# VHH binders against q9lnl0, part 14

Target 1, 290 residues: q9lnl0
Amino acid sequence: QLRHGFYEGTCPPAESIVGRVVFNHWDRNRTVTAALLRMQFHDCVVKGCDASLLIDPTTERPSEKSVGRNAGVRGFEIIDEAKKELELVCPKTVSCADIVTIATRDSIALAGGPKFKVRTGRRDGLRSNPSDVKLLGPTVSVATSIKAFKSIGFNVSTMVALIGGGHTVGVAHCSLFQDRIKDPKMDSKLRAKLKKSCRGPNDPSVFMDQNTPFRVDNEIYRQMIQQRAILRIDDNLIRDGSTRSIVSDFAYNNKLFKESFAEAMQKMGEIGVLTGDSGEIRTNCRAFNN
Short names: E, the ipSAE of ESMFold2; O, the ipSAE of OpenDDE; V2, 0.75 times the mean of E and O plus 0.25 times the DockQ between their complexes.

## First folded at step 4 (VHH; framework vhh_podentamig1)

Design a43
Fold by ESMFold2-Fast, scan of step 4:
Structure a43 (fold): chain B 290 residues (1-290), chain A 117 residues (1-117)
Amino acid sequence: as target 1 above (290 residues)
Amino acid sequence: EVQLVESGGGLVQPGRSLTLSCAASGFTFSSYAYGWYRQAPGKQRELVAAIYGGSTLYADSVKGRFTISRDNAKNSIYLQMNSLRPEDTALYYCAAEPYDWGSEDYWGQGTQVTVSS
């Protein structure tokens, strides 16, 4: 069972240690929030929040890291550092899955997003299989997104909070939004700017939120209303009748967005979790025990 | 029809270089991540390199020797293989891996790379 204060008796400094490690990394590099949001989403929607994403491949055994969709996931060293410190004070006690959830929560608050509590007591998964990796792409329709989120227990409002909120920080590479650059519905000045930014080799990146790229706030929804969404999946939210009013509500009410995003992130962190005697407590987040 | 067509394989001496190409057609190139896999006789298929929106991933055995790249205008993926070793001998496959739930991976037929003196 997940609960607040799960580690109060077994590892009282657990959340404090994770928070300090996250702050030290974020203080040097504001993109840590985007990295950890992506890490948690990619972990939780693939067989639940069980830290299967963290497993390194071996010569005999591929892992979720062995698929192209996960090539851009980063921040593993942050989880490693927190785990190393936790193993020194509280051996075999705090799961890697809990570290990911706590680290992501703290990074959101550091970036000006909502502050919220999370329940803990997750255990780490015993499998990491490339064939299990199924993720929403940058061009997916609202209907497809609704079906995908419904399959994991999320309603339309929570979906809009997660898709937009997850894109309020971070970058997208030019290869992921060529359809938007060609779209006459995109703001013409932004489209011209992106055509220039996306010239040349090496697939350059742009901020998904053009105005507040390092803050977790409602600006991405205002960009959607202004025809300035970088990714098709975000632009689709303002175009579709089932999501348009929710986008508008978030765009004009940052407090509502932050409350909704906090609830969405709490629920995201609880997808398909292993508790009790299931799974294990890894000693190294990148490798199964034995 | 969806197709991935590999080319550039062949026989090469140890220490030399080869460049493999993969031409993609019949689908929206930008909706997929791409990878190079290889399979030697009696071994499992293993990931060699992958590319997703400019981010790259390499197997430990090839880091520093192989480079994956893409040409969006040509809908093509490349694998530059430097300092080739006999252990790199394998059938090399190009793969297109969808971002989206419910979509299928697409695979090429493979191209043989033989590293021998």
Scores: ipSAE 0.154, ipTM 0.600, lowest interface PAE 5.8, mean pLDDT 90

Design a44
Fold by ESMFold2-Fast, scan of step 4:
Structure a44 (fold): chain B 290 residues (1-290), chain A 117 residues (1-117)
Amino acid sequence: as target 1 above (290 residues)
Amino acid sequence: EVQLVESGGGLVQPGRSLTLSCAASGFTFSSYAYGWYRQAPGKQRELVAAIYGGSTLYADSVKGRFTISRDNAKNSIYLQMNSLRPEDTALYYCAAETYDWGSEDYWGQGTQVTVSS
């Protein structure tokens, strides 16, 4: 069972160690929050929050890292550093899955997002298969998103909080939003700017939130209302009748967004978790113990 | 009609270079991640390189030697293979990997690369 204070007796400094490692990385590079949000989402929606995403492929065994869909996931060295310190003070105690969840939570708070508690006690998975990777892309419809999120236990309002909230920080490369550049419904001034920026070689990137690209706040929903969403998946939320009112609610009430996003992140961190005797406590987050 | 068509394979001597091309048609090119996979006799199919937006991923065995790229205007993916070794001998596949819950990944039929004298 997951509970608050799981490591209180077995590794009292666990959360403070993770928090310090995350702060040191974030202080040097504000994009850490975007990296960890993407990491947790990609881990949790694929066979649960079991740190299966962290496993490196070997010559004998591919892993979830062996698919193009995960090419953009980064920040593994942050998890490695936290795990290395935790193994020194509390050997074989703190799971990689818990480190990912704690690190993501702390990175959200650093970026001005909500502060919230998470339950811990996750154990690490024994499987990491390319064929298990199912993720939402930048162009999917609201109907596809609703179906996908429902399949993992989320309602429509939680879905809107997670899709938009996850895009309050971070970048998108030009190849991912060519459909938006060609869309006359996009804000004309922004569309002209993006056409110029995306003309060059090397697939340039742009911030998904054009105004507050390093803050976890409701600005992305305000951008949606202004026809300034970079990705089609975000733009679709303001255009679809089932999500439009939720986008408006978040756009005009940052406190409501933060509360909803915190609850959504807590729920996401508890998808399909292994507890008790299931799974293992890895000593190296990138490899199974045997 | 959905298609991925590979070209550029062949027989080369060790130390030489090849460029593989993959032409995609029949679907929205920008909505997919793309990868090059290979399968040598008696071994499992393995990822060689992948590209999604500006992000790239490489197998440790090819880092520094192979480069994946895309041309969105031509709906094409490329694999530049430098400093080829006999152990790079394999059937090379182009793959378009979906992000859509309801959709399938697409695979090409493969192109043979043989590195020997």
Scores: ipSAE 0.313, ipTM 0.689, lowest interface PAE 4.0, mean pLDDT 90

Design a45
Fold by ESMFold2-Fast, scan of step 4:
Structure a45 (fold): chain B 290 residues (1-290), chain A 117 residues (1-117)
Amino acid sequence: as target 1 above (290 residues)
Amino acid sequence: EVQLVESGGGLVQPGRSLTLSCAASGFTFSSYAYGWYRQAPGKQRELVAAIYGGSTLYADSVKGRFTISRDNAKNSIYLQMNSLRPEDTALYYCAAEYYDWGSEDYWGQGTQVTVSS
């Protein structure tokens, strides 16, 4: 079972070690928060938060890394470094799945987002199959998103906090929002700027949050209200009757957004977790033990 | 309905180059990640290269030799294959991998690439 203080007796420095590693990477590169948010989301919604995403493919065995949808996931070296230090201090004790959850939480706080506690005691999964990878994309409808999130136990408010909150930091490549550039409902000045920025064969990226791209705050929801959302999935939240009031609430109350996002991240980190005797404690986050 | 049509395969000598093209129709092109897979005789189908937005992924066997790209205006993806080797001989498939939950991936028919002297 997941609990607070799971490692208090078995590896007292576990969370401080992860936090130090994350801070060192974030201090060099503020995009670490976006990278870890994406990593945890892609791990947790695919067969639960079991670190299946971290498994490298082999010649004989593909993994979740073997699908195009995961091509943009990065930050694996951060998890590796934390695991290496933890194995020196507390061998075979701290799961890779817990490291991902702790690292993501700490990166949110570093980016000015909410500070919150997470429960730990996750164990690492024993499978990583490309066929299991099903994710929310940039154009998904609100109705589809509600059904998807409900299937993993999440209500509409939590969904709005996760979709928008996850996009408060990070970039989107131009190929992922061509439908928005062509949408006359998009803010015309922003649309013209994006048309110019998205010229050429290099598929350049833009910040999803136009004003505070390195801070986890409610600015993305204010941009939704202003018709300035970069991705269709975000724009859909302000246009749909089932989500519009929640977007407005977050746009005008940063404290409410931060509290809701913290709760949403706690819930996300607990999807389909393996505990007790299930799974394993990997010694290398990129490979199964045997 | 979704269609993926590959072209550009053929017979080529070792050390030469080929460019494969995949034309997509019947859907919103930006909703998908795209990949090139190959299947050699007697082997399982393997991922060669993938593109998701501006991010790319390559099999270790082709890194530095193959380049995947996309053209959103033409709803097409490409695989530029340089320094071809006999071991690259395979049927090459284009795949569109849907982002969203409960959706399906689409596959092309495949195009043959043969590398021999």
Scores: ipSAE 0.118, ipTM 0.591, lowest interface PAE 5.7, mean pLDDT 89

Design a46
Fold by ESMFold2-Fast, scan of step 4:
Structure a46 (fold): chain B 290 residues (1-290), chain A 117 residues (1-117)
Amino acid sequence: as target 1 above (290 residues)
Amino acid sequence: EVQLVESGGGLVQPGRSLTLSCAASGFTFSSYAYGWYRQAPGKQRELVAAIYGGSTLYADSVKGRFTISRDNAKNSIYLQMNSLRPEDTALYYCAAELFDWGSEDYWGQGTQVTVSS
C-alpha cells in the first residue's frame, strides 16, 4: 500500500528530483501551481490517481485527453521532465501517478500554500477512456457537489476546502461565468469590471482570485463572502446553508484553511490508487508500456 | 430541443481546404465545451479538435493543418481544414460537452468530408 518514504530504499532522490523540476518551471511561470492542481484533480476523480490523464491518444485509441473537458489541462512537460530524470537515475521505479502527486504538493508550497507530506507507492493505470471522464462544471449547485464528493468519500468540509482551495490560483475564461456577470448579487464594481474585460473576442480570462492570484491562501473565501467569486460553483458555497459556516471559518482563519486544504489534498491524492502488483510503472508517462 | 447542425462538408482534392460550421440552438452556447470529432469507415470515432474557454486542443494528425474557433454572437463553432489528405476522409460531427457530473453531451448528425483525387 501507500506509505511515507516509499522510495527511500529504491530511489532516494525521487522527491528531490521532482521538487527541483517543479521549482524550475514555477520560477519561470507562477501559473504552474494552477496547472498542476487542475491536473491532479482531473486525474484523481476519474478512476483514481493512476495517471490515466497523461496518456496521449493514438490513431486507434482515444484517451482522456480526447475529451473537451480536459482542454486546457497543461503542465504535461513538467511531468515528462521529472520522469525523464528519474528514469536515468532509477529506471522503472517511480510511477507517473506519484510524480503528479509530489509535483502538485510541491507547487502548492511554492505558491505559499501549506507544506505537507504525501504517501507514495502508486502505480500507473492501464486504461484511459474518454467515457470515464466525469467532472464538476463551473455552475453546479452545492447539492450536486455534495453528492459528487460523497460518491468519492469526501465530507462537506473537505469539499469546501477542495473547491475553494483549488480556485485560489488560476484563471477562468469569460464563457464559463456569464451567469455571474448577469447576477445582480455579484459585487457591482467587480461585475462592471468583468463586463468590460469580457466584451472582446477570443474568450479572454480573468483571475479567479482577484487579490492574490498566485498564492494558495484563504483570500478566495474572503471574496466569496464579499460576493466577488468569479465562478458560480464558488459563489454557491457562501449562499448555501450547508457550506456557509465553513466558508466563513476559512475566510477568517488562514491557518485553519491551510491545514484543512493540506489534509484534503492528501486524501484527494489517495483516491482509487493502484498499489502492489496492480497497474504498471510506465517508462513514458504519455504511453502504456505495451 | 438542444440541436447542433453541421455544414460545409463535401468532396475536395488533396491539398485543398474546407471550413466546417456547427450551429447550436436550444441552450446557452457559451456554457459548453465544443469538439469536432470524425469517424471513417471501419475506424473508431476520434477527437479532431476541441475548444473550452480560451483553450484549444488538437489531435496530432491535424496539428498545424486544422484550426478550431468559436463565435459566441453567432452560436457557432468552426473547423478550418487546410492541406487536406485522403486520410482526413470521414463523417465529421460536432459535440457540445457539459462538464456537469452525470449530464449528457449533445451531438450533431454529421457532415461528410471526402478527400480524393
Scores: ipSAE 0.122, ipTM 0.556, lowest interface PAE 5.5, mean pLDDT 89

Design a47 (at its last look DockQ between E and O 0.36; V2 from the best seeds 0.00; counts 0 for: pae O 7.3 > 2)
Fold by ESMFold2, look of step 5:
Structure a47 (fold): chain B 290 residues (1-290), chain A 117 residues (1-117)
Amino acid sequence: as target 1 above (290 residues)
Amino acid sequence: EVQLVESGGGLVQPGRSLTLSCAASGFTFSSYAYGWYRQAPGKQRELVAAIYGGSTLYADSVKGRFTISRDNAKNSIYLQMNSLRPEDTALYYCAAELHDWGSEDYWGQGTQVTVSS
């Protein structure tokens, strides 16, 4: 079973080691928080938080990395570095799934988001199949999104916290929001800026949160209200009657957002976890044990 | 109706280059992630390269030799394959992966690439 401080008897420095590795990467590159948020989400919604996303494909066996939906996931080297240090101190003890969870929690705090505790004791999954990858896209309807989040145990408020909170940092490539650039209801000054930013080759990117792109805060919801959301799904949250008031609540109350986001992240980190004798403790996060 | 049509395959000598093309129709091209996959006889289909927005991903066996690209204006995805090896011999598929949960992925019919002397 998951519990707070799962490693305090078997690997006392586990969380501090992960925290230091994350801090060192974050200090050099503030986009680490966005990378880890996406990594954890993509891992957890695909058959649970079991680090199945981390498995590299082989010539005989594809993995979740073998699908284009995961092409933008990065930051695996941060998990590898933490795992390498943990294997020196506590061999075969700290799961890759727990490293992802702890790393994401710590990166949120570094970016000014809520500080929250996570339970640990996750074990690593024994399968990673490309056919299992099911992810929400940037143009999904609110109704479809509500059904998808409900199927993994989340109510509408949790969904809005995760979608907006996950987009308060990070970038979107221009090809993913061309419909927004053409939308006459979008803030006209931002539309003009985006048309300019999206010129040029190789599908440029822009920050999803135009004001505080490196901070985890409620600004994304303020942007939604001001018709400045970059992605269609984010704009849909303020337009749809089932989510509109939740967006407004978060936009006007940063404390409420941070508490809600912390709770949502705690719940997401516990989707479908393997505990006890299930799964394994990988020695290399990129590969199943021998 | 969604269609993905691959072209550009053929028989080629080791060390040579080949460009695969995938023409997409029947959907909003920019909404999808695109991948080139390959399947050799008796093997599972494997991802060769993928592109989503400006992000690319490559199988380790092709890094530095293959390049995926997309042309939004022509609704087309390309795979530039340089320094081809006999192990690259396979049926190559283009795939489009919709980002909406529960939506079906779309696959082309494939184009054969054979690398031999």
Scores: ipSAE 0.112, ipTM 0.587, lowest interface PAE 6.2, mean pLDDT 88
Fold by ESMFold2-Fast, scan of step 4:
Structure a47 (fold): chain B 290 residues (1-290), chain A 117 residues (1-117)
Amino acid sequence: as target 1 above (290 residues)
Amino acid sequence: EVQLVESGGGLVQPGRSLTLSCAASGFTFSSYAYGWYRQAPGKQRELVAAIYGGSTLYADSVKGRFTISRDNAKNSIYLQMNSLRPEDTALYYCAAELHDWGSEDYWGQGTQVTVSS
């Protein structure tokens, strides 16, 4: 059972400790918000928000980290640091899954996004299999995205808030948007800039939000309207009749976007959660207890 | 048609190096994650190395010895294998994987690597 204040009696400083750890990392590196958003999304859409993504592979057992699509997930040391401090003051009490959710929420607020409360009481999963990984790629159609989000209980509006909102911060490597560089519908000045940036070796990256790359705000939706979306999945949202009006609503109303994104993040953090006696409370977020 | 073609396998002595190549055609090369997998006789297929969007990952058994790379202009990925050991003997597969809703993964036919003296 998820509830607000789940740790008030068992570990009163839990959220404060997580918040401080996140702030210290974010203060030194503003890309932490992008890292944690990606981490929570990749965890929650794969068998629920059970911290299965955090499990390290071993010689005998692969994990979700053994999937190429997760090679770029980062920020694990932030979760580890919070867990280490929490185990010191409240042994075997705060789940890794709750730490991910709290850390992501706090990082959104630090980046100028909405402030919101989350329910806690998640327990950690006992499974992390490569075969369970099922995500959304940079080129998927709106129809595919709608089907994927519907399968996890989300409507079209929530989908637009999560796809676009998750891309308000962070980078995309050039290999992931070659189709956009070749697209004459992309803003011509941006397209020329990207052609130059992507000419070199080593698969360089660019900011997904060209104007406010470190702020969680509605600018990504304004970029979509201006034909400036970096990834095809984002560009598709403004071009498809089922999502176009939602993109416009968010582009012209930052307050509506923030409220919708907060609700979407709350719902995402509650996908397929384990509570009560299910799962476990890991002592090390990267390994099962036994 | 979609095609992944591995090359570069062979018989090699312990301690030596081998480079595997995988040439891809028939789909949008750059948007996929690519992996090298191997399957030794009587064993399950396992991931050796993967590359996606500027990031790489490696199985613990090959870290520091193997390097995965890609050449988007040539629609190819490579596995540089150094300090080869008898336990690296396996059929090596190239895979193009998205693990995405509405996508299919593609596999090559494999190339044999035998490490023995």
Scores: ipSAE 0.673, ipTM 0.850, lowest interface PAE 1.5, mean pLDDT 92
Fold by OpenDDE, look of step 5:
Structure a47 (fold): chain B 290 residues (1-290), chain A 117 residues (1-117)
Amino acid sequence: as target 1 above (290 residues)
Amino acid sequence: EVQLVESGGGLVQPGRSLTLSCAASGFTFSSYAYGWYRQAPGKQRELVAAIYGGSTLYADSVKGRFTISRDNAKNSIYLQMNSLRPEDTALYYCAAELHDWGSEDYWGQGTQVTVSS
């Protein structure tokens, strides 16, 4: 029941409002793109794109936010701001799930990534349970990653597009790539740089794309080829025979990457969505209506 | 091997303060959710304080009195407990939630906090 222009009859300014909010935040902080990409991914791959990730936990009711892998997710204030404005103009009309989807799309475009349309009409879920959260770590093998992505309907190419597309604007805490810093196969200059950066307190973060960290482009794949991948999974992508050619193709063809990434994002945003009378339209993205 | 070791517990009078520490080995807290739980005699284990995604969560009974923090350099978590009450008497546990594929929780052995006049 998702469709293009879902809100044309009920909330015509819906996408415009979200876009404006995203722009304002992005203009002040270019890392917004990475934040929203991670948010959407961590929401969608866990029981579908239903905004379950946005639910705040309580002492009595933990939520998906309670999970360690979600600890670094950011951008909630962007969603909240968009939701607040939407509720003023179109009360109980635009779901948090759609806000996340639209916001992520727009942030990608702002960062020089592909422009693509999204179908809307998502509804918000009624469940947010930590036990549902099954997310891959940064040291996972390619085989394990492929299996995981296939389980939710993604092929290898789509997986590579999503992983690299997210990482090309993302950051990683030093704790996530200590194994790489110890890897003699890693570029020695980068290794030295990372060692220095990681000496700082409070588990510093570094850009996974060391060249164009604010652009959604194919640079991350080029760096993979150059032995400059920061996360083990990224290094594994170029080393593994099942993904090497895909990485190479993306590395040398930004247009191909952008097209593939756009398709991947569209597909991801539609995983396990609730439509029609399923779920609810939250008035507060951080809480169920009941 | 992942290990959590709590310390800092003891016997104190009402109104006093204690600071609990939790030292982790085999993993780092920096990118994961972690927290303190407690279990009083005859009661179920309950969440006291947690950190997730840069946010803090406190039980209503300890809000304004307890503060959870971490030191990444020491790979430790802390619980500053002020204005202690007899009802705060419990065995306090440090917990960390880790993910590889799925979730896994780790617990320490606990440190006893007794608040009595």
Scores: ipSAE 0.016, ipTM 0.315, lowest interface PAE 7.3, mean pLDDT 91
ESMFold2 (binder alone), look of step 5: mean pLDDT 80; pTM 0.807

Design a48
Fold by ESMFold2-Fast, scan of step 4:
Structure a48 (fold): chain B 290 residues (1-290), chain A 117 residues (1-117)
Amino acid sequence: as target 1 above (290 residues)
Amino acid sequence: EVQLVESGGGLVQPGRSLTLSCAASGFTFSSYAYGWYRQAPGKQRELVAAIYGGSTLYADSVKGRFTISRDNAKNSIYLQMNSLRPEDTALYYCAAELYEWGSEDYWGQGTQVTVSS
């Protein structure tokens, strides 16, 4: 099973090595937190947190990377660097799935989000099939989101923490929020600004959190209340009766948001995990062992 | 009724170019992932190129030769195919809304591309 301190006897420096690698990348590029949040979410909601997302396609076998919805996932080199160092110190010991979870946790703390412990002991999956990929879109309704999160064991409050919390950092491309630009309920000054930003070719991007785009904090929920949410999926949270009060609670209490987001991320990292003798410990996070 | 209609296929000599078009109707165009897939005789259907939210993805065999693009005003997806090779011969399919939780994937009927002398 998953435990706190799983690697204390087998690879004592495991978490510190991952933390140093993540810090070095984050220090040079603050968008690392957004990248790793997206990576962990896309991995965990597809057949569990088993690092199936990391597998490169081959000529003979497509992988989860072979789908358009994963084209924007990035940061694989961060996981590779951590794995390379861990294999030198502790061969065949630390799973890629644990590296993703630890790296994401550490990147949240670096961006001013909550500090929290994670349990480890995940093993890496033996499958990566395009057909297994099912992800929430930027315009999805609250009802659809609730059904999706319920299917993986999550309640409405956890869903609001994950959807909003995951959008506290990072960007959205203009093609993903044209419905918001056309929405007269969007803050009119922001809507005018976005119409100008999005007029050019090449599908430019904007920060999802207009005020604190590099901090994991409750500002995204405050933006929702001000009708300034960039994506429809975020705007829907403040407009729907089943989620409105949770958005308000987070918007006016950053401590509550951070505590809820930490708990949500812990739960997210434990979806459908492989432990014990299931799966494998890959030596290369991008390929199954031979 | 949701429809994806491909056009632009044909017979071409090696080294030439073709542009495939996919016209989408019956749903909100801009927010979905779109892709071009192909299936050659005796082979599995494979991804050629995809576009989603400013990001593009290409099969290794077509990188540097093919370009996927979209025109949101025309509800259309394009695949510019340069330096065509005999190995590119296949039925090419446009696809939309793939991998979206709680919805159906949409596929076109396909358009034939044959590269031979």
Scores: ipSAE 0.496, ipTM 0.771, lowest interface PAE 2.5, mean pLDDT 91

Design a49
Fold by ESMFold2-Fast, scan of step 4:
Structure a49 (fold): chain B 290 residues (1-290), chain A 117 residues (1-117)
Amino acid sequence: as target 1 above (290 residues)
Amino acid sequence: EVQLVESGGGLVQPGRSLTLSCAASGFTFSSYAYGWYRQAPGKQRELVAAIYGGSTLYADSVKGRFTISRDNAKNSIYLQMNSLRPEDTALYYCAAELYTWGSEDYWGQGTQVTVSS
């Protein structure tokens, strides 16, 4: 089972080491928060938060990194650096899965999001299979999103907090929102700006939150209300009767959003975890011990 | 009806280039990650290259030689294969990796690439 202070007796500096490594990377590059949010989501919704996403493919063995939907996941070097330091002071003690969860939590706080505690005691998975990867696309309906999130234990309110909170930082490539550029319901000034920004052959990117692209705040929900959502999945949340009121609640109450997002991230980090003597404690987050 | 149709395969000599194309129809092209996989006789199917938005992924064996690209206006995915080697001989598959709950991934029928003198 997971508990607060899991490493207090076995590796007291565990969380402070992870936090320092994350701060050093974030201080150089504010996009670290978006990277780690994506990493944790892609790990946790696939067979639980077991760090299976971190496994590098080999010529003989593909991994979750071998899936096209994971092509944009980045920040692995941050996890590697934290693990290297932890192995020096506390060998074979702190799991890669716990490092991902702690790093993501700290990156949210650095970007102005909620501060919250996480339970630890995760162990690392022994498998990483491309066929297990099931993720939501940028154009899916609210009904599809609700079914997907329900399958992993999330209610509608938690889903809205995770989708919006995850998209309030970071970028989207132009190829992922061509349907929005063609949508007359999109804010006309933004639509014109995006048509200009998306010229050219190299699939440029734009910020998903047009006003506060490096802050974890409720601005993304205000953008939804203003018909300024970049991705169809985000725009659908304000248009659908089952989610519209939740979007409005978050848009007009940043404290409620932050509390809901913190609870959602805590729950996200606890999906399908391995504890006790299941799994292993990897020495290298990118490879199984044997 | 959802379809992926590969083209551009054939017989080619070592050191030469070949471009594979994959035409997609029957679904929203931008919603999907796309990949090229290959399967040589007696071996398991392996990922060659993948693309989602502006991000790309390559197998170590093809990195620096192959380039994956997409054309959203044409609903097409391409694999530019340079400096071809005999070990690149395989049936090449285009895949739309939807990977959403309640949905299936879509595969093409495959196109044969043979690298031989």
Scores: ipSAE 0.298, ipTM 0.677, lowest interface PAE 4.4, mean pLDDT 90

